Miniprotein binders against q53ft3. Designs and how they scored, part 152

Target 1, 195 residues: q53ft3
Amino acid sequence: MFGCLVAGRLVQTAAQQVAEDKFVFDLPDYESINHVVVFMLGTIPFPEGMGGSVYFSYPDSNGMPVWQLLGFVTNGKPSAIFKISGLKSGEGSQHPFGAMNIVRTPSVAQIGISVELLDSMAQQTPVGNAAVSSVDSFTQFTQKMLDNFYNFASSFAVSQAQMTPSPSEMFIPANVVLKWYENFQRRLAQNPLFW
Key: E = the ipSAE of ESMFold2; O = the ipSAE of OpenDDE; V2 = 0.75 times the mean of E and O plus 0.25 times the DockQ between their complexes.

## First folded at step 16 (miniprotein)

Design qa8 (at its last look DockQ between E and O 0.55; V2 from the best seeds 0.54)
Fold by ESMFold2, look of step 16:
Structure qa8 (fold): chain B 195 residues (1-195), chain A 83 residues (1-83)
Amino acid sequence: as target 1 above (195 residues)
Amino acid sequence: SVEELAEEIREALERVQIKYEWAKQWLADGDVQFALRILQYAYRLAKKALEKAQELGLTELIEEAQELIQQIEELMEKIRESQ
């Protein structure tokens, strides 16, 4: 029914079903994870009038689970990106998993998905900035990519006086790269979808 | 106690504003049905807050609640027109 994706890892598509309406994914080495994508596989939609509340669980300093409401997935928005980097020492939320018999190691975080009525979900409030809008996700990714490109390219910059002659090499002045970077950032801030 | 009740109404109206913003996000993400359910919940909260403000004669809070109700009604109407 659900999938879970972390950048640089294999997609998980086989959730542990811990109740008729509750599903869990394990996240090993959770300290290295900043974002998680939760999505519906498309094989089984939510029943009419229902959707999924998505929770993040991590072990506290005693190894006890702390659950936090990240947000929701629905038939109308079947995927979402959640930022979890700021949640690994945060306060817990009310959640439906705490009374269940779930056995796991204290070093492994979890993503929990509970199938709920949409009207019940509408009354819940996710933690802080966990959910990331599609536009905001594009902007964040693009900004990080541009920062990394500029830093990488700038590490190879040389002055005109330092250029070594080579018959097969072409060079660009570093200020052209900087100008492009600044122009692109400005355009992205004005219209994140100008691509 | 009137001051305590007024603070409860202010807190409720703050929650209404938060839910209104969340509904706009869900609408922008393309889930009209869930956005409407969030708006309906926000509307009920705002109407209850308005009722309490009116019972206590809290004119400033009455105006604030009415503005939020108007915003919610306008957004729900825009959604109905685009369906």
Scores: ipSAE 0.589, ipTM 0.859, lowest interface PAE 1.3, mean pLDDT 78
Fold by OpenDDE base, look of step 16:
Structure qa8 (fold): chain B 195 residues (1-195), chain A 83 residues (1-83)
Amino acid sequence: as target 1 above (195 residues)
Amino acid sequence: SVEELAEEIREALERVQIKYEWAKQWLADGDVQFALRILQYAYRLAKKALEKAQELGLTELIEEAQELIQQIEELMEKIRESQ
């Protein structure tokens, strides 16, 4: 039902089902992880009126699990990105996973998904700054990419008077790049997923 | 104590703020229905906080609660208008 993705690692599609409504992924070397993506596989939707509460668990200094609510996934939002890098010092919250006798190595964290009523989920308060908007992130990334490209390209700009003849090379006028950039930004603003 | 109650109200209002921001994110992500659920709960929580603050005469918390309530109402109205 669920998948878990960490950048640079293989996708996990086999959650450990610890209860009828609870699923757990192990995250080795969690200290190196900044973001985690939790997503529905698309095989089985949530029942009507239900969704998933996503929790993160890491061992505290005593090796005891500390659970924190990261956020939610629903049929309407089947994937979510969570920032976990800043959660290491957080206080534990109430969680539905109880005392799981999971032999934890100090370097292994867990992602837990609890299938719950949407109304109940709405009453829960995730830890601050854990949720990352995928749309916003994408937009910001794209904008940064565009800016980077423009800055890079413009750094090579020369006037005709400064040009050294190179018949084997093709040249693009800087104004063309600028126009492209402006047009792309406009399109992006209209629809971040226009491509 | 009044101070303890004030802290409880403050904590509740903090939760309201968090929920408000979450709802905005969920709206952006396209799940309007869940966003509405969040806002509805946040609204109820804020109203309760307001009532308690009024009972205790905590002016700053009253103002904060009122502001959050207004923000939530405005957002809910925008959602309704968009449907």
Scores: ipSAE 0.494, ipTM 0.824, lowest interface PAE 0.9, mean pLDDT 86
ESMFold2 (binder alone), look of step 16: mean pLDDT 90; pTM 0.893

Design qa9 (at its last look DockQ between E and O 0.61; V2 from the best seeds 0.56)
Fold by ESMFold2, look of step 16:
Structure qa9 (fold): chain B 195 residues (1-195), chain A 83 residues (1-83)
Amino acid sequence: as target 1 above (195 residues)
Amino acid sequence: SVEELAEEIREALERVQIKYEFAKQWLADGDVQFALRILQYAYRLAKKALEKAQELGLTELIEEAQELIQQIEELMEKIRESQ
């Protein structure tokens, strides 16, 4: 019914069904994962009035599962991208999986999908920055790329007094990099798809 | 105390604002039905917060609740006109 995709890994399409309305995917080596895509395979829709609540679970330092609500998938939005990189030390949330006997290893995280009433889902609040719109995801990635480039380039800055003459070597003034950063950031804030 | 009750109303209105923005995201992503259910929930929360603010005579919170209710009603009307 569901699929789970992590960049650089094989797509998972065979969830462990732990109840009639609950499905689980294992995420080994979860600490290296930043984003997870959860999607419906398209063959079996949710019943009318229902959808799927998507949870992330990881073991804490004592091996106890910590569950966090990432967001939702529905017939009207059958796929979603979730950021989990900031959640691996986060606060747990209310969840439907704690009463179930799920076979798992302590070092493996899980994605849980619970089929629930849309009215119940509407009352739930996902953890912050877990579910991101397509525009927000692109904007966040692009802003991080800008910050990363600027910080990296700036770490090599030298003053003219620190420089030794290198006539065969090309140099870029540091203010050019700063002006490029400021211009790109401004354009990104106006239109995330300007490029 | 009245101050504790006012803080509970503020927390409820914060949840309303979060739900309003969440519904807008779902609408932009194309799921009109779920967006409407989120808005309906936000509307009920805002009405409850308004009722409590009115019982306590908290004018500032009454105005905040009314503003949020109006925003929710306007968005729901826009959705109906688009369907």
Scores: ipSAE 0.622, ipTM 0.869, lowest interface PAE 1.1, mean pLDDT 80
Fold by OpenDDE base, look of step 16:
Structure qa9 (fold): chain B 195 residues (1-195), chain A 83 residues (1-83)
Amino acid sequence: as target 1 above (195 residues)
Amino acid sequence: SVEELAEEIREALERVQIKYEFAKQWLADGDVQFALRILQYAYRLAKKALEKAQELGLTELIEEAQELIQQIEELMEKIRESQ
């Protein structure tokens, strides 16, 4: 029903079902993980009026699990990105996973998904800054990429008077790059997924 | 104590703020219905906080609660208009 993805690692599609409505993924070497993607596999939707609360568990200094609510997944939003790198110092929250005697190695964290009523989920408060908007992140990334490219290209700009003869090289007028940049930004603003 | 109650109200309003921001994110991500559920709960929470703050005469918390309520109402209205 669920998948879990960490960048640079194999996708996990086999959650441990610890209860009828509870699923757990193990995250080895969790300290190196910045973001986790939780997603529905698309095989089984949530029942009507239900969704998934996504929790993160890490061992505290005493080796005891600390659970925090990261956010949610629903049929309407079947995937979500969570930032977990800054959660190490957070306080634990109430969680539905109880005292799972999971033999925890200090380096292994867990992602827990609890299938719950949407109304109940709406009453829960995720830890701050854990949920990352995919759209916003993508837009920001794209904008940074564009800015980086433009800055890079413009750093090589020379006037015609400053040009040294290089017959083997092709030159692009800076105005062309600028126009491209402006057009791309406009398109991006209209539809971040215009391609 | 009044101070303890004030802290409870403050904590509630903090939760309201978090939920409000979260709802905006969910709107951006396309699940409008769930965002509305969040906002509805946040609204109720804010109203309760407002009532308690008024009962205790906590002016700053009253103002904060009123502002959050207004923000939530405005967002909910925008959502309704977009449907």
Scores: ipSAE 0.459, ipTM 0.812, lowest interface PAE 1.0, mean pLDDT 86
ESMFold2 (binder alone), look of step 16: mean pLDDT 90; pTM 0.895

## First folded at step 17 (miniprotein)

Design ra1 (at its last look DockQ between E and O 0.84; V2 from the best seeds 0.65)
Fold by ESMFold2, look of step 17:
Structure ra1 (fold): chain B 195 residues (1-195), chain A 97 residues (1-97)
Amino acid sequence: as target 1 above (195 residues)
Amino acid sequence: SDRERLIIKAKMAARWLRLALELARQGNTEAAKAAIEWAIRLLRRIEELATTPEEEEIVEQAIEAAQEALQLLEQGKPDEVEEILQEAIELLEELIQ
């Protein structure tokens, strides 16, 4: 029912069921992860009046899980991007996973999803500023990824005077990259969901 | 308390069964079966939380009804599940009272 995506990694669609209404995704090498996307696969919606609470868990210095509420997914907000980079040293909070003795390794964290009544979810307080709207979050995340790519590609720019003949190599004029970047930004501004 | 947890799980199970009913009416048999399976998992948890013979009997009947509905959907008979799912929902609503 759920998927979990980290930029640069394969999407996960096979959550581990840990209770009748709770699921987890493993995040290996979690220290390198800044954002995670949690989304509904679309095969089945939540029933009316229900949704999912999304948690982040990492092992503390003793290997014990530290759980933090990130936010929610619902039929009205079926995808959300959560920032986790600032949460890796945070304190634990009240959560539905707290009695579990799940074995953890030092470099593996988890995303937990608890399927609940909306009334129960409304009484929970997410840690920090983790949740962002799916449309605005997608636009912001995508813009940062585009900025990173543009800065990386432009760091290899050379002037025409610096070029040497190399028949087996392909070259891309820098203005092509800039034109693509500007066009993509325009498309994203016109329709954040064009993809 | 166990009673409070039972009521929450029963409300959730009833919502999953109502979704299953609507999905079956729409002809979405695979999603309807998935919704019933969700409800059955919750019903088995309710069975563990039940503390009276009356609660135990109600949840056992609800499980049986949900399993029969699932079998009818597997047989391609979605029109026949409505009464069975409604009975299971009513049992859960009695359990909540």
Scores: ipSAE 0.616, ipTM 0.870, lowest interface PAE 1.3, mean pLDDT 79
Fold by OpenDDE base, look of step 17:
Order: sequence, then C-alpha cells, then structure tokens
Structure ra1 (fold): chain B 195 residues (1-195), chain A 97 residues (1-97)
Amino acid sequence: as target 1 above (195 residues)
Amino acid sequence: SDRERLIIKAKMAARWLRLALELARQGNTEAAKAAIEWAIRLLRRIEELATTPEEEEIVEQAIEAAQEALQLLEQGKPDEVEEILQEAIELLEELIQ
C-alpha cells in the first residue's frame, strides 16, 4: 500500500504492519537522511474519507523514541516529501504508536503511517517545516533554479564588440540560452513533472 | 473510551467494505480482496471492544459476511459479493447507532 524513498537508497515497498491500521518503515543510518518521500503504491487506495498520518520516530539521547507528526498522504495527495534533518532535535508529539513493540536499534529511525479517518487527521497539527514540497513549492523551486541559472549565464554575456578572440573556447549566444529558458518554462507550466 | 474506539473502527471497516464493493464492481478483484481483509482486521478489533452480546453478534455476522465475500472473490464471482458486502456494511451501521 505504501512506499518510502530516501535519496541514494533503494525504495522500500514492504512496510512492516504493526497494527491493523499502522505501518512502519525502518530508516537505517537516519542521521544522514535529509528528506524522506512517502507515497502510495497505487495498488490499494484509501477508502473514501480516510488517509494516512505520517510520523517520524528517532531515538533521543536516552534511546527513547521521539515521535513527530510530519504530515499526511491521501488519495488526493498520494505522495509527500518531508524534511527530517531539522527534526532530529525536536520535541516529541502525541502519536498512535506508543503501545506498539517496535524493534529499534540506536541508528535506526522509523517512518510510521497511521491509516485514519480524515476528520481525525484534520485535528492534528504537523511539526513545522517538515512538509517540503507541494507541487507549487516544487514549481517555485524549479523557477528559482532556472532564474539562478539564467542570471548566472547572463552575467557572462558580452557584446560582439566586447568579445576577445579565443579559438580554444566555444561560445553560446545569449539568445539561445534565453530560448532554452523560455521553452523550459513553458514545459514546466504545462507539466511540472515533465522531466 | 472503548465505545468511541469501537465506533471509529466500525466506521473505518464500513469504509473499507464500501471500497471493496466498488473495486469488485470495477473488476479489480485483488484490490477488493485486500480491502476486505483490512475490514476483517478492523472487525476483529471491534470484536475485542464489544461489550454486549448484541454487539458481539453483529460483529460476528459482519465478519462472516466479509469472509464469504472474500471467498466469492477468490472463486471468481465478483457479481455475487455486492449483496453480502452491503449486508456487512448495514450491520456496521447498526453498530455505530
């Protein structure tokens, strides 16, 4: 039902079901993890009016688990990216996993997904700054990246009169860069996930 | 409270069964089976939370219905599961009242 992805690691598609409504992914070497993607596999949707609350758990200095609500996944939002690097020193929140015997090693964190009624989920408040990317955020990021590139490239632009002959160098006309930029923007606007 | 928990789980189970029904109608037999299995897991929990003989009976009947539906899907008879799933849903709705 669920998958979990950490950059540079194999995708996890086999969550441990720890209860009738709860799933857990282990995250070894969690200190090196900045972002986690949680997504639905598409095999089984949530029933109408249900979704998943996504939690992060890491051991505190005493080895006790600290759980934090990261956010949610739903049929309407079947994937989410969470920044967990900044949470590793945060305060714990209420969570539904407290009574479950989850085997932990000191270097292993966990992603927990609790399948819940949407009404119940609406009453929960995720920790701040955990949710990274809405489609809008990604689009904004991409736009900023493009702008940055364009600004960078244009900073090297010289007029024909200013050009110094350098037979060892290849030159790209600025208009070509602009054309590329415009085309990319168009594609991005049509489908933010075109890449 | 246990009663509140029972009601929440009953609502969830009913939703899974409704999903199963829809999936079965769509011909997605495997997903329908999975949904029913989810419902059964919840029903088992509800059974544990039941405090009256009436509640226990309702839950037991719902489990039986869900299991029958699952069996029918395994037999390749998705058209026959609708009535049974609907019965199970109605039982859960009774439990929620």
Scores: ipSAE 0.558, ipTM 0.848, lowest interface PAE 0.9, mean pLDDT 85
ESMFold2 (binder alone), look of step 17: mean pLDDT 86; pTM 0.863

Design ra10 (at its last look DockQ between E and O 0.67; V2 from the best seeds 0.61)
Fold by OpenDDE base, look of step 17:
Structure ra10 (fold): chain B 195 residues (1-195), chain A 97 residues (1-97)
Amino acid sequence: as target 1 above (195 residues)
Amino acid sequence: SDRRRLIIKAKMAARWLRLALELARQGNTKAAEAAIEFAIRLLRRIEELATTPEEEEIVEQAIEAAQEALQLLEQGKPDEVEEILQEAIELLEELIQ
């Protein structure tokens, strides 16, 4: 029903079902993991009005599991990316896995998926900054790239008075670069996937 | 409360059975079977949460219906599961009331 993906690792498609409504993936060497993708396999959809609450669990300094709600997957949103690197020092939250006897090793974290009613899920609050918006991330990346380019290009800008004649070189006025930048930003704002 | 838990699980089980019914109609027998299996697991939990003989009887009947439906799917008779699944759903609805 569910899959789990960590970059640089094999995809996991066989979750351990620990209860009638709960599934768990083991994440060995979790300290090296920044992001995790949780997704539906497409074999069995959620029933109408149901979805999955996605939790992350890691051992604290005492070896006790700390659970945090990352977010949700649904038929309408069958996959999600979560940043877990920043959560490894966070506080625990209420979770449905407390009574589960899950075998843990010190270096292994877990992704837990609880199949729940959507109404119940709506009452839950994920930890901040865990959910990664692909669109937002792309937009931010692109913006940073553009800024970097503009800053780089502008660092070479000289006034007409400062120019040394070089017949072998072509020059682009700085205002042209600026206009391009502004136009690109506008297009990006309208549709991040305009290209 | 246990009653609240029972109701929630009953709602969930009913939804799985409804999904199973739809999947069976679509000819996705394997997925339908899986959905029924999920429902049965929930029904077993509901059975544990039942506090009255009436609730116990309703859950037992629902389990039997779900199991029969599962067997029929395994036999390649998806057309015969609709009535049985509907019965199971109705039984669960009685628990929710």
Scores: ipSAE 0.471, ipTM 0.804, lowest interface PAE 1.1, mean pLDDT 85
Fold by ESMFold2, look of step 17:
Structure ra10 (fold): chain B 195 residues (1-195), chain A 97 residues (1-97)
Amino acid sequence: as target 1 above (195 residues)
Amino acid sequence: SDRRRLIIKAKMAARWLRLALELARQGNTKAAEAAIEFAIRLLRRIEELATTPEEEEIVEQAIEAAQEALQLLEQGKPDEVEEILQEAIELLEELIQ
C-alpha cells in the first residue's frame, strides 16, 4: 500500500505490518539520510475518512526508539517529502507505536505509518516543521543568548552612589549595554543571519 | 477502556469493508481482497477486546462474513460479495451503537 524512497537507494515497497493498523520501513545507516519520501503505491487507497500519520524513529543513547511525527499522507495528498536531517537528536512525540518492533541495532531507524481516522489525525502536530525550522531555530537561539547576556550584565549594575573607587579597573556605563542590546535586536529582526 | 478501543477499531473495520464493496463493484478484486484482509485483522483485534457474549457473537459473525466474501473474490466471483459485505458492515454498525 505504501512506498518509501531515499535518494540513491532502492525504493522500498514492502512495508512490514507490525499491527493491524501500523506499517514500518527500516532505514539502515539513517545518519546519512537527509530526506525521505513516503507515498501511496496506488494499489489500494485509504477508505474515505481515513489517512496515514507518518513517523520517524531512531534509537536514542540507550538504544530505545524515539518516535517523531513527520506529517501525513492521504488520498488527497498521496506523497510527501520529509526532511529528517535535523531530527536525529530531537525529542520524541506522542505516538501509537508503543513497544512493538523496538529497533535495537544502533544504525537502523524506521519510518512508521499509522492508519487512522482523519478526525484523530487533525489533532496531531508534526515535530520539526521543515519549512521554517532552520532560520527560526537560529533566531530563537540568538534571541535567548542576547537576553541572557543582557540580564546577566544588568544584574551587576550599581548606581554612582554605590560605587567604590577602583582606579585600576575599567567600567562600562549601563546604557552602553542597553544600546548594544537594542541595536543587536533590531538588526536580528531585519536579517537573522547578520552575525 | 476496552469498549472505547473496540468501537474505534470497529469504525475502522467498517470503513475498510465499505471500501472493499466499492472496489468489488469496480472489478478491482485484488484491492478488494486487500481491504477485506485489513478489516479481518481489525476484527481479530476486536475479538480480543470483546467482553460480553453479545459483542463476541457479533464479531464472530462479522469475521465469518468477511472471510466468505474474501473466498468469493478469490474464486473470481466479485458480483456475489455485495450482500455478504453489507451484512458484515451492518454487524459492525450494531457493535458501534
Scores: ipSAE 0.712, ipTM 0.897, lowest interface PAE 0.9, mean pLDDT 80
ESMFold2 (binder alone), look of step 17: mean pLDDT 88; pTM 0.881

Design ra11 (at its last look DockQ between E and O 0.67; V2 from the best seeds 0.00; counts 0 for: pae E 1.7 > 1.5)
Fold by ESMFold2, look of step 17:
Structure ra11 (fold): chain B 195 residues (1-195), chain A 97 residues (1-97)
Amino acid sequence: as target 1 above (195 residues)
Amino acid sequence: SDRKRLIIKAKMAARWLRLALELARQGNTEAAKAAIKFAIRLLRRIEELATTPEEEEIVEQAIEAAQEALQLLEQGKPDEVEEILQEAIELLEELIQ
């Protein structure tokens, strides 16, 4: 139902369900992570009147989990970007995960998603610096995704002399990917919300 | 209290079953099955919270109805789940009262 993405890492699409209404993603080496994207996969929406509260958990200096409310995802806002770099020294918030016994290593943080009635979500307040400017964070995230796609596609480039016939496959010239990259990057710089 | 938590879980389960009904009507059988499975997990939690014979009977009937609806979807019979899902939703509404 949910995905979790960190720039430079494989997208996670298989959250661990830890309760009837709670899901988690592990974030190893969390200290190197500045932003995380939480999104709905589109396989199943929330029921009407429900949504998801998104939390971040990291171990403190004593190894105890510190949980912080980052924000929300809903059918009307099915993806969100959260800044977590400043939260690794932050103060915890009220959270619904306290009854769960989760075994973690000191270098692994978690993203938790609690599926709740919208009325319950409306009474919650995210930690203040988890909400970022949508334009600046969106631009940085989108630029990293753009670079990742280009580097991935270009790593499979071969010259015409290196090709073997594959009549069941379709191919695109490498310069099409480059032109798409350049055009998208230009448009993003002009208007980060053009799409 | 157990009663208050039971009502919250029952409201959530009913919303998942209403979504399952709509998804089944749209022909999205895989998503409908997933929604029913989420509802069943909530119903099993409600079963643990139930403290009266009336609550226990209602949740047991709701579980049975939800499981039957799931089975019909597994058998490729989405057109046959509407009445059973409505029955389960009505049981949950009774439980909320």
Scores: ipSAE 0.564, ipTM 0.862, lowest interface PAE 1.7, mean pLDDT 80
Fold by OpenDDE base, look of step 17:
Structure ra11 (fold): chain B 195 residues (1-195), chain A 97 residues (1-97)
Amino acid sequence: as target 1 above (195 residues)
Amino acid sequence: SDRKRLIIKAKMAARWLRLALELARQGNTEAAKAAIKFAIRLLRRIEELATTPEEEEIVEQAIEAAQEALQLLEQGKPDEVEEILQEAIELLEELIQ
């Protein structure tokens, strides 16, 4: 029903079913993991009005599991990317996995998926910064790239009075670069995938 | 409360059975079987939560119906599953009332 993917690792398609409505993936060497992708395999959809709450569990300094709600997967959103690197020092939250006798080694974390009613899921609040929006990330990256380019180009700006004649070189006025930048930003804001 | 838990699980089980019915109609027998199995697991949990003889009887009948549906799917008789699944769903709806 579910898959789990960590970059640089083999995809996991066989979750351990620990309860009638709960599934768990083991994540060895979890300290090296930044992002986790949780996705539906497409073999069995959620029933109408149901979805999956996705939790992350890691051992604290005492070896006790700390659970945090990352987010959700649904038939309408069958995959999600979660950043877990920043959560490793976070506080635990309420979770439905209870005292499940899951054999853990100190270096192994877990992704837990609880199949729940959507109405119940709506009442839950994921930990901040766990959910990664691909669109937002792309927009931010693009913006940073544009800013970097603009700053770079502007660093070479000189007044006409300061220019040394170089007949072999072509020059672009700084205002042209600025106009391009503004236009690009506008287009990006309208549709991050305009290209 | 146990009653609240029972109702939630009954709703979930009913939804799995409805999904199974739809999947069976679509000819997705394997997925239908899986959905029924999920429902049966929930039904067993509901049985544990039942506090009255009436609830116990309803859950037992629902389990039997779900199991029969599963067997029919395994036998390659998806056309006969609809009525049985519908019966199981109706039984669960009685629990939710």
Scores: ipSAE 0.278, ipTM 0.719, lowest interface PAE 1.6, mean pLDDT 85
ESMFold2 (binder alone), look of step 17: mean pLDDT 87; pTM 0.872

Design ra12 (at its last look DockQ between E and O 0.85; V2 from the best seeds 0.00; counts 0 for: pae O 1.8 > 1.5)
Fold by ESMFold2, look of step 17:
Structure ra12 (fold): chain B 195 residues (1-195), chain A 97 residues (1-97)
Amino acid sequence: as target 1 above (195 residues)
Amino acid sequence: SDRERLIIKAKMAARWLRLALELARQGNTDAAEAAIEFAIRLLRRIEELATTPEEEEIVEQAIEAAQEALQLLEQGKPDEVEEILQEAIELLEELIQ
């Protein structure tokens, strides 16, 4: 019913059911993961009036699970991206060298999905800055990609006085890149899904 | 309390069975079977939460009805599950009060 995706890893589509209303995906080597996508496969929807609360669990320095609510998935919002990089530091005092003197075992975290009545979900508050709407996170990612491209292309800019003729090399006026950037940015702000 | 938890799970089980009924009407028997299986898992938890003989009898009958519906779907008989699913839903509504 659910899928779980981490960039650079195979998608997981076979959640372990651990209770009548709870499903889990394992995240080995979770310290290297910054974002997780949780989505509905489309094989079976939630019943009307129900949805899924999405949690992140990692073992603390003593091996005890620490669960944090990330956000929700529903029939109306069947995909969500969650930032988990800031959630892995919940244990003790940090040393002057950061986390380098902290032993972490085991190195497996979990994404949990609790299937619940929507009324019960409305009373829950996710941890701050973890829940990123698929539209909002897509917009932010796209804006960062757009800025990156523009900065990269601009680093190669030369004036006409600096150009050396090169018949085998093609050039594009810098204002074309700028105009594309401005148009793309405007369209993204108007409709983040205009692709 | 156990009664409050029982009611919440009974509401959830009924919603899964209503989805199963709709999926069976559409001929989507695999998804209907999955919905019934989720409902049965909730019903077994309700059975553990039940504190009165009346609650125990109602949930037992709901489990039997849901299991019968599941068997009919597995046999490829989705047209025959409508009344038994409706019976199971009514039992859960009685359990909710």
Scores: ipSAE 0.579, ipTM 0.861, lowest interface PAE 1.6, mean pLDDT 77
Fold by OpenDDE base, look of step 17:
Structure ra12 (fold): chain B 195 residues (1-195), chain A 97 residues (1-97)
Amino acid sequence: as target 1 above (195 residues)
Amino acid sequence: SDRERLIIKAKMAARWLRLALELARQGNTDAAEAAIEFAIRLLRRIEELATTPEEEEIVEQAIEAAQEALQLLEQGKPDEVEEILQEAIELLEELIQ
């Protein structure tokens, strides 16, 4: 039902179901994690009027779990990006995972998803700065990535007159890169999740 | 309160069953089965929260209906699950009243 993605790590598609309505992903070496993506797999949608509350849990100095509400995923918003790096010193919030016997190691944090009524979710307040605006942020991120790539690639651009013969190297014309960029931009604008 | 918890879970279970019904109609049997399984888990929890014989009976009947629906889906008979799921939903609605 859910997936979890950390940059530089394998995608997790098998959450541990710890209750009838609760799922957990383990995040080893959580201190090195800045962002987490939580997403629906598309196999099973939420029932009408239901969604998922997404929580982050890390051990405090005493080894006790500190839970924080990050945000939500819904059928209408099936993925979300959360910044968790700044939360590691935050205060705990109310959470539905309290009595759950979750095996924890000191270096492992958790993402918890609680399937709840949307009405109940609306009454909850996520911790500040955790939710990265999903589509816009992703689009912005992608745009920045593209710009970065284009800038990088263009920095190597030379005129034909400036080219040093290197028979062992293949060259891609700058216009091809530009066309790729433009095409990518167009696709991104049409569907930010086209890949 | 336990009653409030029961009602919330009953609403959730009903929604899962409604989803299952729709998924079954769409021919998505696997997802329908999963939805029913979620509903059954909630129903078991509701059973634990039930305080009256009437509530217990309603929940038991709902579980039986959900299980029957699941079995029918496993047998490849999605067309036969609609009536059964609807019955289960109606039972849950009685709990919510």
Scores: ipSAE 0.216, ipTM 0.677, lowest interface PAE 1.8, mean pLDDT 82
ESMFold2 (binder alone), look of step 17: mean pLDDT 87; pTM 0.865

